# Designs tried in a protein design chat: miniprotein binders against a2bj90. Part 13

Target 1, 235 residues: a2bj90
Amino acid sequence: MSRSARRKTSALNTVLRVVEVFASIQGEGPFTGTYSVFVRLAGCNLRCPFCDTRYAWSLEAGKPLGVEELVEEIARYEPSLVVITGGEPLLQRHPLNSLVEGLESLGLRVQLETNGILPAPARDEQLWRVYHVVSPKDVPVRVPGAKLHPSWVDYARATGRAWFKFLVANEQHVREVAEYVAKLGIPRSRVYIMPLTPEKLDMKELLELHSRIASLAVKWRLNFSPRLHLLVQLP

## First folded at step 10 (miniprotein)

Design HX5
Fold by ESMFold2, look of step 11:
Structure HX5 (fold): chain B 235 residues (1-235), chain A 83 residues (1-83)
Amino acid sequence: as target 1 above (235 residues)
Amino acid sequence: NPDDEDDAQWMLKLARIYQRAAEAAARKGDYEKAIFYLDLAVELLEEALELLSNPEIRKQIEQELQTTKERIEAYKKKLEEQK
């Protein structure tokens, strides 16, 4: 078999445990507002108390889906961006690299969301070429066991394809983020602060929180991330 | 300073939003989430005290802070009982 045929045969035998696939708008980070297809992978290496996707924590929450089948499903949506999220998608790293290869072969742009505990992509991985939004959970929210792997900073410097997004509630949190990113050498242009929203806020409360955190972003010269999907009530 | 007092008012409002979220989580038995939100409320109440000078308002906030810390300890106890 040719190399191309062998790779297709191997991808046919590779599966991902997938919780859901759906179209929406990317509501957070540098790609905010983009028509996207979200692929939520099962499994997480954290149990954040504030997590709004707890249904994806267990690998058993995902159904096995072949990579080729998944690529075809995603393509039917005609997305401007494919957002791979979870849980923690890097727990399924090997089949995830196969998925990325399939999506790139169709010219689809891919963005990964990760908590950054597992290492950044190596140069020979398909994931090396995609965009990453890294959301460390050790500062300021201090989730136990959450430690940003240092390779993400090296990856961001080498490629320019990683951004760092932090949940904040107050100015003290923003100060902690600013100190954290300065110590790691992460430039401010790659840093987003985002409001820490509890469940069931009414629209007025949600807008006030967004306004307050956006003002802090300006004051501290950091990028602001909304939770746009909450404001417009999309999934 | 009027801007500091306006900021403090928002901090108090947000603290109470987090207290409400903590109560809702506790009613569902999710004491980890409840404690997380109450810790945020404590931080906001403490920050508001740094900005306020009215002693009657400060006393009210100090009472609210003490009550919130007592709730945190109560929920920590309930979390340990769930082990």
Scores: ipSAE 0.762, ipTM 0.895, lowest interface PAE 1.0, mean pLDDT 91
Fold by OpenDDE base, look of step 11:
Structure HX5 (fold): chain B 235 residues (1-235), chain A 83 residues (1-83)
Amino acid sequence: as target 1 above (235 residues)
Amino acid sequence: NPDDEDDAQWMLKLARIYQRAAEAAARKGDYEKAIFYLDLAVELLEEALELLSNPEIRKQIEQELQTTKERIEAYKKKLEEQK
């Protein structure tokens, strides 16, 4: 391979399509309450009817940003965690590995948010080293084309750096989650249930929904994920 | 059971929240989202009916359930007309 081909492949691995970068509190999953910088990547392989970030579905909705520039931007916030989210971040796997390498070189902790359709990180990827919150879209709600890739279960067992977060509305959904994770051999300690919230809920309704789903989490011996950012009115 | 009645009343409330979300989506022409939330409302109404014993309340919920199902079919038709 010519030096020019290596430079072109290097250049393709150094640019991300980014929708937004912002600082907030992680509102969901195992890192709830953590001061975080969110990097929302563009492009998604799903079209979830309940998606609150539809503006990120197209790759063209993101601006091209260099990995080095993005690392510098993130570092200025002095985050306790960097959250890589988007549509589906793993659609940009190659430059995402470069981003992770840059962030880890600064001692920054990284969490990836993924729908789990694409394969888990391999041992030779920088992504192997970070935390992952996998949000399956095949259970209990069924999004067309959603199927959890089996490698995420293997990754979770091998590393202990993966959690699974499920949207639920009622006890039947919680039962379906419990059966699903039991069948896959996912430990309950790695499972989070989260309220399925429509847009523009009243705060009283939002709190009551959180209370009901949290009670179900206790009953079913699962972890509860709030939507803390909605409760405290942060991004 | 008082707990069953409280649970049923909550399910009915949540169903109505999803119905409002569906109506808001339908007003924007997002019939896929509307159908999604109405399907959730149907599930909750059906689950509430399993817990409710009062015949008059049951009759009202059965009517609400039927109306919700009819609305789903109407939105499916509109979604097909958009293709």
Scores: ipSAE 0.833, ipTM 0.933, lowest interface PAE 0.6, mean pLDDT 94

Design HX7
Fold by OpenDDE base, fold request of step 12:
Structure HX7 (fold): chain B 235 residues (1-235), chain A 83 residues (1-83)
Amino acid sequence: as target 1 above (235 residues)
Amino acid sequence: NPDDEDEAQWLLKLARIYQRAAEAAARRGDYDKAIFYLDLAVELLEEALELLSNPEIRKQIEQELQTTKERIEAYKKKLEEQK
C-alpha cells in the first residue's frame, strides 16, 4: 500500500458525521441526572416509526467533523459525561473508537447509546472501556429488521458496563421484557423499562404515564428509566 | 373490582393519547408512525375490554376498537400509495 493510501485510510478514521453537539442533563438510564455533552452522530440502520430523531437517519444529515476538533469542542463544556448517540453510532465504529480514545485521554467518562443490532465492542476496541446503554428494538415493540446481537449479552456479563433499556406502554410489554431478558440470561439489575411517550404530551399526561410505568417496574422488579429531560423541559 | 375499573380507565386514556399522536402523524403524511400508534391503541383497547363489565361501556369501546382497526387499514393503503 502506497504512503498516499495509508494517509487516506488514517484520515477516514479521524472524521465523524455529526448532526449536533449540545450540553444537557442525561434524562434516561443509569446516568439519569448527569450533566452531559451529547454528540448526535448521523446515520441509522433502522427506521423506527416512533423515532424522535429522524433528522439523524441519513449520514448526509451530519457534517464531517475531525475527531481532534470534536474532542476540543466537547472538553470546553467541562462535562461530567459524554453521551454518544444519534441514529446508530456504531455505523461509524472506526472514527468512534478514535473519538473515545481522545475523550478518555482527557479523563472524560463516555456513555454510548445503541440499538444493539451491530456487534458489541471487542476487547481490542477503545469502545470496550466505555459504558453502553443498549435499546433493543425487537421487544416488546418490534421494528422490522431489528434483532439484538448476542455479543451484547456476553459483553454485559464480561464487563458490567452495559444496561438494556426497553420502551413499554403497559403490563403486557413489561411481561414480554421480563421473559426476553430471562431467556437471554440478562440480570434484572441491568434492565430498565422506560415509558413509550408519544410526541406532544402535556405535562399531566406525561407524569401520569411515568407513574404507571414506574409502578410496573416495582411490581416486576425492574429498574425504571424516566424521560427526565421531557419532565424538566431540557433538550 | 375497583382496581380493574381504574386500570381499564387508564388503558382507555392511554389508547386515546396514542390515537391523538397517530392523527397528528397522519396529518403530516407519516402513515408509518400513525399505524404504529394505532396498533398500540388497539392493544390497549382490547386489554381494557377484558377488564370492563358494563355492557354500555363495552359496546362503546368495541365500536372505538373497530373504528381504529378500519383507520389502520386505510393508513396502510395510503402508505402503499406513497411507495
Scores: ipSAE 0.851, ipTM 0.942, lowest interface PAE 0.6, mean pLDDT 94
Fold by ESMFold2, fold request of step 12:
Structure HX7 (fold): chain B 235 residues (1-235), chain A 83 residues (1-83)
Amino acid sequence: as target 1 above (235 residues)
Amino acid sequence: NPDDEDEAQWLLKLARIYQRAAEAAARRGDYDKAIFYLDLAVELLEEALELLSNPEIRKQIEQELQTTKERIEAYKKKLEEQK
């Protein structure tokens, strides 16, 4: 078989189901403010009632894209950060590791967003070397079947490349988060609380909610995450 | 207590924000999201009642709480009809 045919066969074996690719600002967590390219992968292992990206739940919502083609598309944006999100991107773990390999070979910095139900990366995975923001759906609202896999805490301690982010509305929610992370042994330096903002708030309401949650973050000695993209009206 | 009054007014404001969000979700047929936001609103209204002592204000909030709980039950029925 010719070299061209072998290359095409390899590219076919590394296909991702992709809902959308777009440039914006990372608005949440430790990399807030970074010029980013977002890659939203199809499929989710949860059906959270509060999900704001329901269009990514079905694997069939994704267009099949070859990893090589996707790497080239991402690179053309010249991103400071590549954010892989979804649904739940770890449902496509094998081709996702191939994507990470391609992005790493170009020196691109990668962050994964995950609900943490599937295990953290193994040391021999390309995903081991990238950054992760884990959003457990255990607390403050417990979604059925949503349990943080304990390997994420071990991964965070071993690598320093994982953070945990929680949506909260009030101090009772923050107390629940604090108790949860203490019981799991998650260091508070790795914990972010973020305002639980519904769609289409007026700016005064949005700012007041941010202010209230930020004050709670200080009180409870947790990190605060804005939803910066909402404040600046970016996707 | 001015701290309790400020907190209660914020809790009421936030509850009403979530009630509006629930109504918007229900108009789109997203009754599970609507119920989620109304459950949050109930929690916030109950917390505000713990901080308030004015009987007229308390009566108003208790009426709002009852109405919100009735909306939750209505949306639960709508959600079941979608199944």
Scores: ipSAE 0.821, ipTM 0.925, lowest interface PAE 0.8, mean pLDDT 91
Fold by ESMFold2, look of step 10:
Structure HX7 (fold): chain B 235 residues (1-235), chain A 83 residues (1-83)
Amino acid sequence: as target 1 above (235 residues)
Amino acid sequence: NPDDEDEAQWLLKLARIYQRAAEAAARRGDYDKAIFYLDLAVELLEEALELLSNPEIRKQIEQELQTTKERIEAYKKKLEEQK
């Protein structure tokens, strides 16, 4: 197999449709507070009414970027974590695995954010060793067409590298989440509840909502995720 | 009991936060987001009613609930007109 043939095959796997790349902190989930570079990929297989990133829904919203160039751009930030988000990043699964390979070759830690509709990584994918925060959209918020693929629960048990994060507004939502994760066999230690915050709340409203949902997390023995970037006014 | 009253007051405040968010979304033409937030407000108002006993307060909330449901139907019509 000649070097020329390998280069041609690699060129098909080296381009991602990217909406934006920026530095900030990871504001949600188990890596909250970590200095991160965010890579927002274009395309989504859902149309959530509460989505704050509707501009990423279409693949046409992304610009084609070569994976090598993207790895170099990310590395210049010297991040402690690379967060791949979107849209739904797994819609670009093949070139995403190439990006992960490049990032890991430089020792960069990677976290994926996904709605969990597409299957979890297989053992032979570069994504297998990456951290995942899975946000199912069928409970309690019930987005049409959302259904968590069962492989994510298997993946979480096999690897310990997946967590499940749910938007909640009140105790009834928390009860629904608790019932859902119990039925699926997702351990409480892997579950986060997070405040369902509308955009542009004032600081008092943000803090009060956080306090109320955090109290519910304690009451129901679930982990709490803030929206820390909103509290500290970062993107 | 006082914990129920505190919870009810919070639920009412949160419902009004979502109503405000729905209005903002509707002004941008995002009627699906507006409906989503109003549906949440309905849930919160109904939960608050389960915790409150004062008939005058309950009547006010029931009227707010009815008005919110009417807004949902109006926004559903506008959403269909966008299609």
Scores: ipSAE 0.825, ipTM 0.926, lowest interface PAE 0.8, mean pLDDT 92
Fold by ESMFold2, fold request of step 12:
Structure HX7 (fold): chain B 235 residues (1-235), chain A 83 residues (1-83)
Amino acid sequence: as target 1 above (235 residues)
Amino acid sequence: NPDDEDEAQWLLKLARIYQRAAEAAARRGDYDKAIFYLDLAVELLEEALELLSNPEIRKQIEQELQTTKERIEAYKKKLEEQK
């Protein structure tokens, strides 16, 4: 293929459908507290009833942005972490790898948030080198269509760059998570439980739920994830 | 048992938080979210019943549980009407 045709093919791979880009803190998981830029990609392969970002479900919710333009926008924030989320970001896998390449060329750290249905990155993908927080939606409450792709466990063991995060409301849920991760061979050190918080909790309720789930994390020897952005009232 | 009493009171409080969240979701027309939160509330009420022995308190919770299940069925009907 001529150089001109190859360049045109690369340009087609440089567009992402993006719902929003904003600065905040990472409020969840292993990078909690980090000054971050969030890139919310459009499209999702699930319709979770508890989803807080239903506005990102449709690909039509996203505006097309060139990857190079997006890299420049992100860089202006001078983030300590770039969080790629969505919907389900892996639905736009090919241009997402181009975005990751651009961000890494500037020395920016990248974390992906995924529901884990689509396979983990292959070794030849730019996504192989970034961090992943995988939130399976088939436990403790099963969302129709959700199933963790087994490659995520293999990826986590091979790279040490994936963690697994679960929303829980009570000890029964924690027990179900513990059984699930044990069956899949996911080490406890890679597992986070996080409070299942509905919208519009007052601060007392929010803190009490955090306290109860944190106590369960200690009891079950799992990591605890807050929803820190809710506690400090950031997006 | 004091630990069972504390846990049961928390489970009841959390069930009522989810019931409130379900009502808010239903007012927005999000009946799938409302059903999800009510299913959680049912789980929590059932767990609380397993920890409590006071007959008057158990009777109140059993009534709350039945009412919650009836709301789930009503919201399922609403969800089908949206399909």
Scores: ipSAE 0.824, ipTM 0.928, lowest interface PAE 0.8, mean pLDDT 92
Fold by ESMFold2, look of step 11:
Structure HX7 (fold): chain B 235 residues (1-235), chain A 83 residues (1-83)
Amino acid sequence: as target 1 above (235 residues)
Amino acid sequence: NPDDEDEAQWLLKLARIYQRAAEAAARRGDYDKAIFYLDLAVELLEEALELLSNPEIRKQIEQELQTTKERIEAYKKKLEEQK
């Protein structure tokens, strides 16, 4: 590409539509408890009925932010982890790779949250080196159109940088998850089950649900993910 | 069996939690969320019935199950009207 074309391409790849940036604790999955900056990207390719971030579904919910300025903003928080979430962040894949490049150049650790419908990173993408928590929405919670792309299993095996997280309410759901991951060849060490918590549970109900799902995780030899931010009342 | 009875009581409690969540979602007009939670409640009520043998308790749960299924159908109509 010519110098002018490179500048034009770089401008297109340096803008993300961002709903919010905020500091909190990663409450879910393998990095639970880590001081994190969350970057919520606009747009989603699903309309999950249980979604707690419906305000991020529309691309228009996001403001355009330059990637370089976003990296500087994130760095000022001095995070231990940068969590890229959304909507579905992979809908903005090209500028997302630019963001990852900037964050990694500063030594910042990055985790992506994805529903896994779009393919896993290719080896030549910046996202290849990032940690991923993949939340398939076709088992046990069945959202239409939510088929996990098979490349995520290959990516997890090749890199060890992906984990799979499933919302469950009861033992039947856990059985369905166990069958699903066995069919796909996902090892149990990469699987998390997490309580399906509706809004406005009192603390006793929330703790009891956590306890019941954690007991099932032990019984089925799967990892347990809390929703720690709900337990400690953080965003 | 004490373990079955304890599990059934938990399943009933959880079903009622999801029913409450569904009513709250419906008041906000989120009928897709309401239906989702009621479908979960149906699953939990059916599982509880598998664990219980007392006919009076089973009859109460079967009535609750039928009422829940009727609410699902009512909310499906409301969801379609929003289209």
Scores: ipSAE 0.807, ipTM 0.919, lowest interface PAE 0.9, mean pLDDT 92

Design HX7
Fold by OpenDDE base, fold request of step 12:
Structure HX7 (fold): chain B 235 residues (1-235), chain A 83 residues (1-83)
Amino acid sequence: as target 1 above (235 residues)
Amino acid sequence: NPDDEDEAQWLLKLARIYQRAAEAAARRGDYDKAIFYLDLAVELLEEALELLSNPEIRKQIEQELQTTKERIEAYKKKLEEQK
């Protein structure tokens, strides 16, 4: 490979398509309550009917940002956690590994949000070292083309750095999650159920839904994820 | 059972929340989202019917369920027309 080909491949691995960068509180999963910088990447391999971030589905919806510039922007917020989300962040896997390397070099903790369709990180990837919250889209809500990649179960067992978060509306959904994780051999201690919140809930309805799903989490011995940002009216 | 009645009333309330979300989606031409929320509403209405014993209430919920199913079919047709 010529020196020119190596420079072109290095340049492609240093740019991310980014929709938005903002500071808030992590409202969901194992890091709920953490002061976080959110990096929403562009592009998704799914078209979930319930997606609240449809504006991120196209790669063209993101602006090209250099990894170094993005690391500097994130660092200015002095975050306790960097949350990489989007459509599907792993569609930008190569520059995402470079981003993780840059953030880790500053001592920043990183958490990825993924739909789990793409393979889990390999041991040689920088992504291997970070935390992952996997949100399967095949259970209980079935999105066409969604299937959890088996390597996420193996990654969770090997590293202890993966959790699985499921959207649920009722007890039947919670039962389906319990059966699904049992079948895959995912420990319940790594499973979060989260209320499937539709648009335009009032605060009373939102709180009641949280209460009902939290009670089901206790009954089924699963972890509960709030949507804390909605409850406290943060981004 | 008082617990069954409370649960049934909650399920009905949640179904109606999803129906409102579906209607809002349909008004925007987002029939995929509308169908998704109406399918959830159907599941919740069916579950509520299993818990309800009052014949008059059951009849009302059966009618609401039927109307919801008809709306799903109407939105499926509209979704096909968009392709």
Scores: ipSAE 0.852, ipTM 0.942, lowest interface PAE 0.6, mean pLDDT 94
Fold by OpenDDE base, fold request of step 12:
Structure HX7 (fold): chain B 235 residues (1-235), chain A 83 residues (1-83)
Amino acid sequence: as target 1 above (235 residues)
Amino acid sequence: NPDDEDEAQWLLKLARIYQRAAEAAARRGDYDKAIFYLDLAVELLEEALELLSNPEIRKQIEQELQTTKERIEAYKKKLEEQK
């Protein structure tokens, strides 16, 4: 293998396809309310009909950014958390590990958002050390080709650094989530239900939906994830 | 039961929210999204029917449910025509 091929492969491991970088409040999951920099990576292995970020589905929608440059860009925001999201961030697993290494070297906390289709981090990956919010797409809403990789359950048990977030519309969805997590042996303390919001809800409808799903979370003894960013009109 | 009626009215309201979202998606040619939201609307309408006792209201919701199912099938056909 020529020195040129090794340099090209090493350069590929240090470049991410990034759609956007922005500062906001984490609106969802266990870190709700945290001042965060969001890094939206390009490319997704799903085509969820309810996806609010369809512009990130193609790798070509992202610009190539060097990991070092991206770390410097993120650091300028002085974030309390770095949220790696996108389509599916784990499609860029190799350079993502390098990004995590760079961010952790600065003492920055990192949280990944993933659909859980790809395997959880291995112990030798930098991604093993960060927080993960897994959003399965097989329950209660069934996206074709979505299946939670079982390694995420193992990762959650081993590390305590994973949570599972489910989109729900009604009590039947909450029941299905409860049954699903029980079957997989996911502790209820690691489970979040979140309102399945359609596009362009008015604030009154959005609040009422939040209230109804939050009440179901209490009834079913599950955690509730708001869509806080929608409620407070932030990105 | 007043609680069942409140819940039924909420479910109907939510179904109509998803129906509006579906119609907006369909107008953009996004039949995949339209079908998805109409499927949710069907589930909610069916759940509301379990809680509703008034025969006139039930008849209206049954008709809305049937119309929604017919729209799903029409959008499935359109989605297939796009592939």
Scores: ipSAE 0.854, ipTM 0.943, lowest interface PAE 0.6, mean pLDDT 94
Fold by OpenDDE base, look of step 11:
Structure HX7 (fold): chain B 235 residues (1-235), chain A 83 residues (1-83)
Amino acid sequence: as target 1 above (235 residues)
Amino acid sequence: NPDDEDEAQWLLKLARIYQRAAEAAARRGDYDKAIFYLDLAVELLEEALELLSNPEIRKQIEQELQTTKERIEAYKKKLEEQK
């Protein structure tokens, strides 16, 4: 391979398609309440009907940004956590590993959000070191093609750095989640249930839904994820 | 049971929230999203019927359930027309 081909392949591994970068509070999962910089990557391998970030589904919705430039931009916010989200961040796996390397070199903690369809990080990837919140889309909601990759269960057991977050509307959904995680051998301590909120809920309705799902979390001995950003009106 | 009746009323309220979301999606031509929320509404209405004992309320919810199912089929047709 010519020096030019290696430089082109290295340059492709250093550019991400980014939709947006912003600072806020992590509203969901195990890091709820953490001051975070969110990096929303472009492109998704799903078309969830309930997706609130449909604008990120196309790779073309993102701007090309260099990893080094993105690390510098993130660092200026002095975040307690960097949250990498999007459509599906693992569609940009190679430059994403470079991003993680850059962020960790600065001592920044990183959380990835993924739908869990693509394989979990391997031990030789920089992504192995970060935290992962996996959001399966096959249970209790049934998005076509959303099957959880088995390697995420293995990764969770090996590292303790993965959690699983499920959207639920009622007790039947919580039951289905409980059965699903039991079948896969996912520890309940790594499972979060989160309210399935439609767009433009009234604040009273939103609070009541949170209360109902939180009560189900206690009953079923699962962790509860709020949608805190919706409750406190942050991005 | 008073607890069952409170739960049933909540499920009915939540079903109506999803129905409103579905209607808003359908007005935008987003029939996949509309169908998704109506399917959730159907599940919630069915669960509420298991908890409800009042025959008049049950009859109303059965009618709402049927209307919701018919609306799903109408939106499925519209979704196919968009392909």
Scores: ipSAE 0.864, ipTM 0.947, lowest interface PAE 0.5, mean pLDDT 94

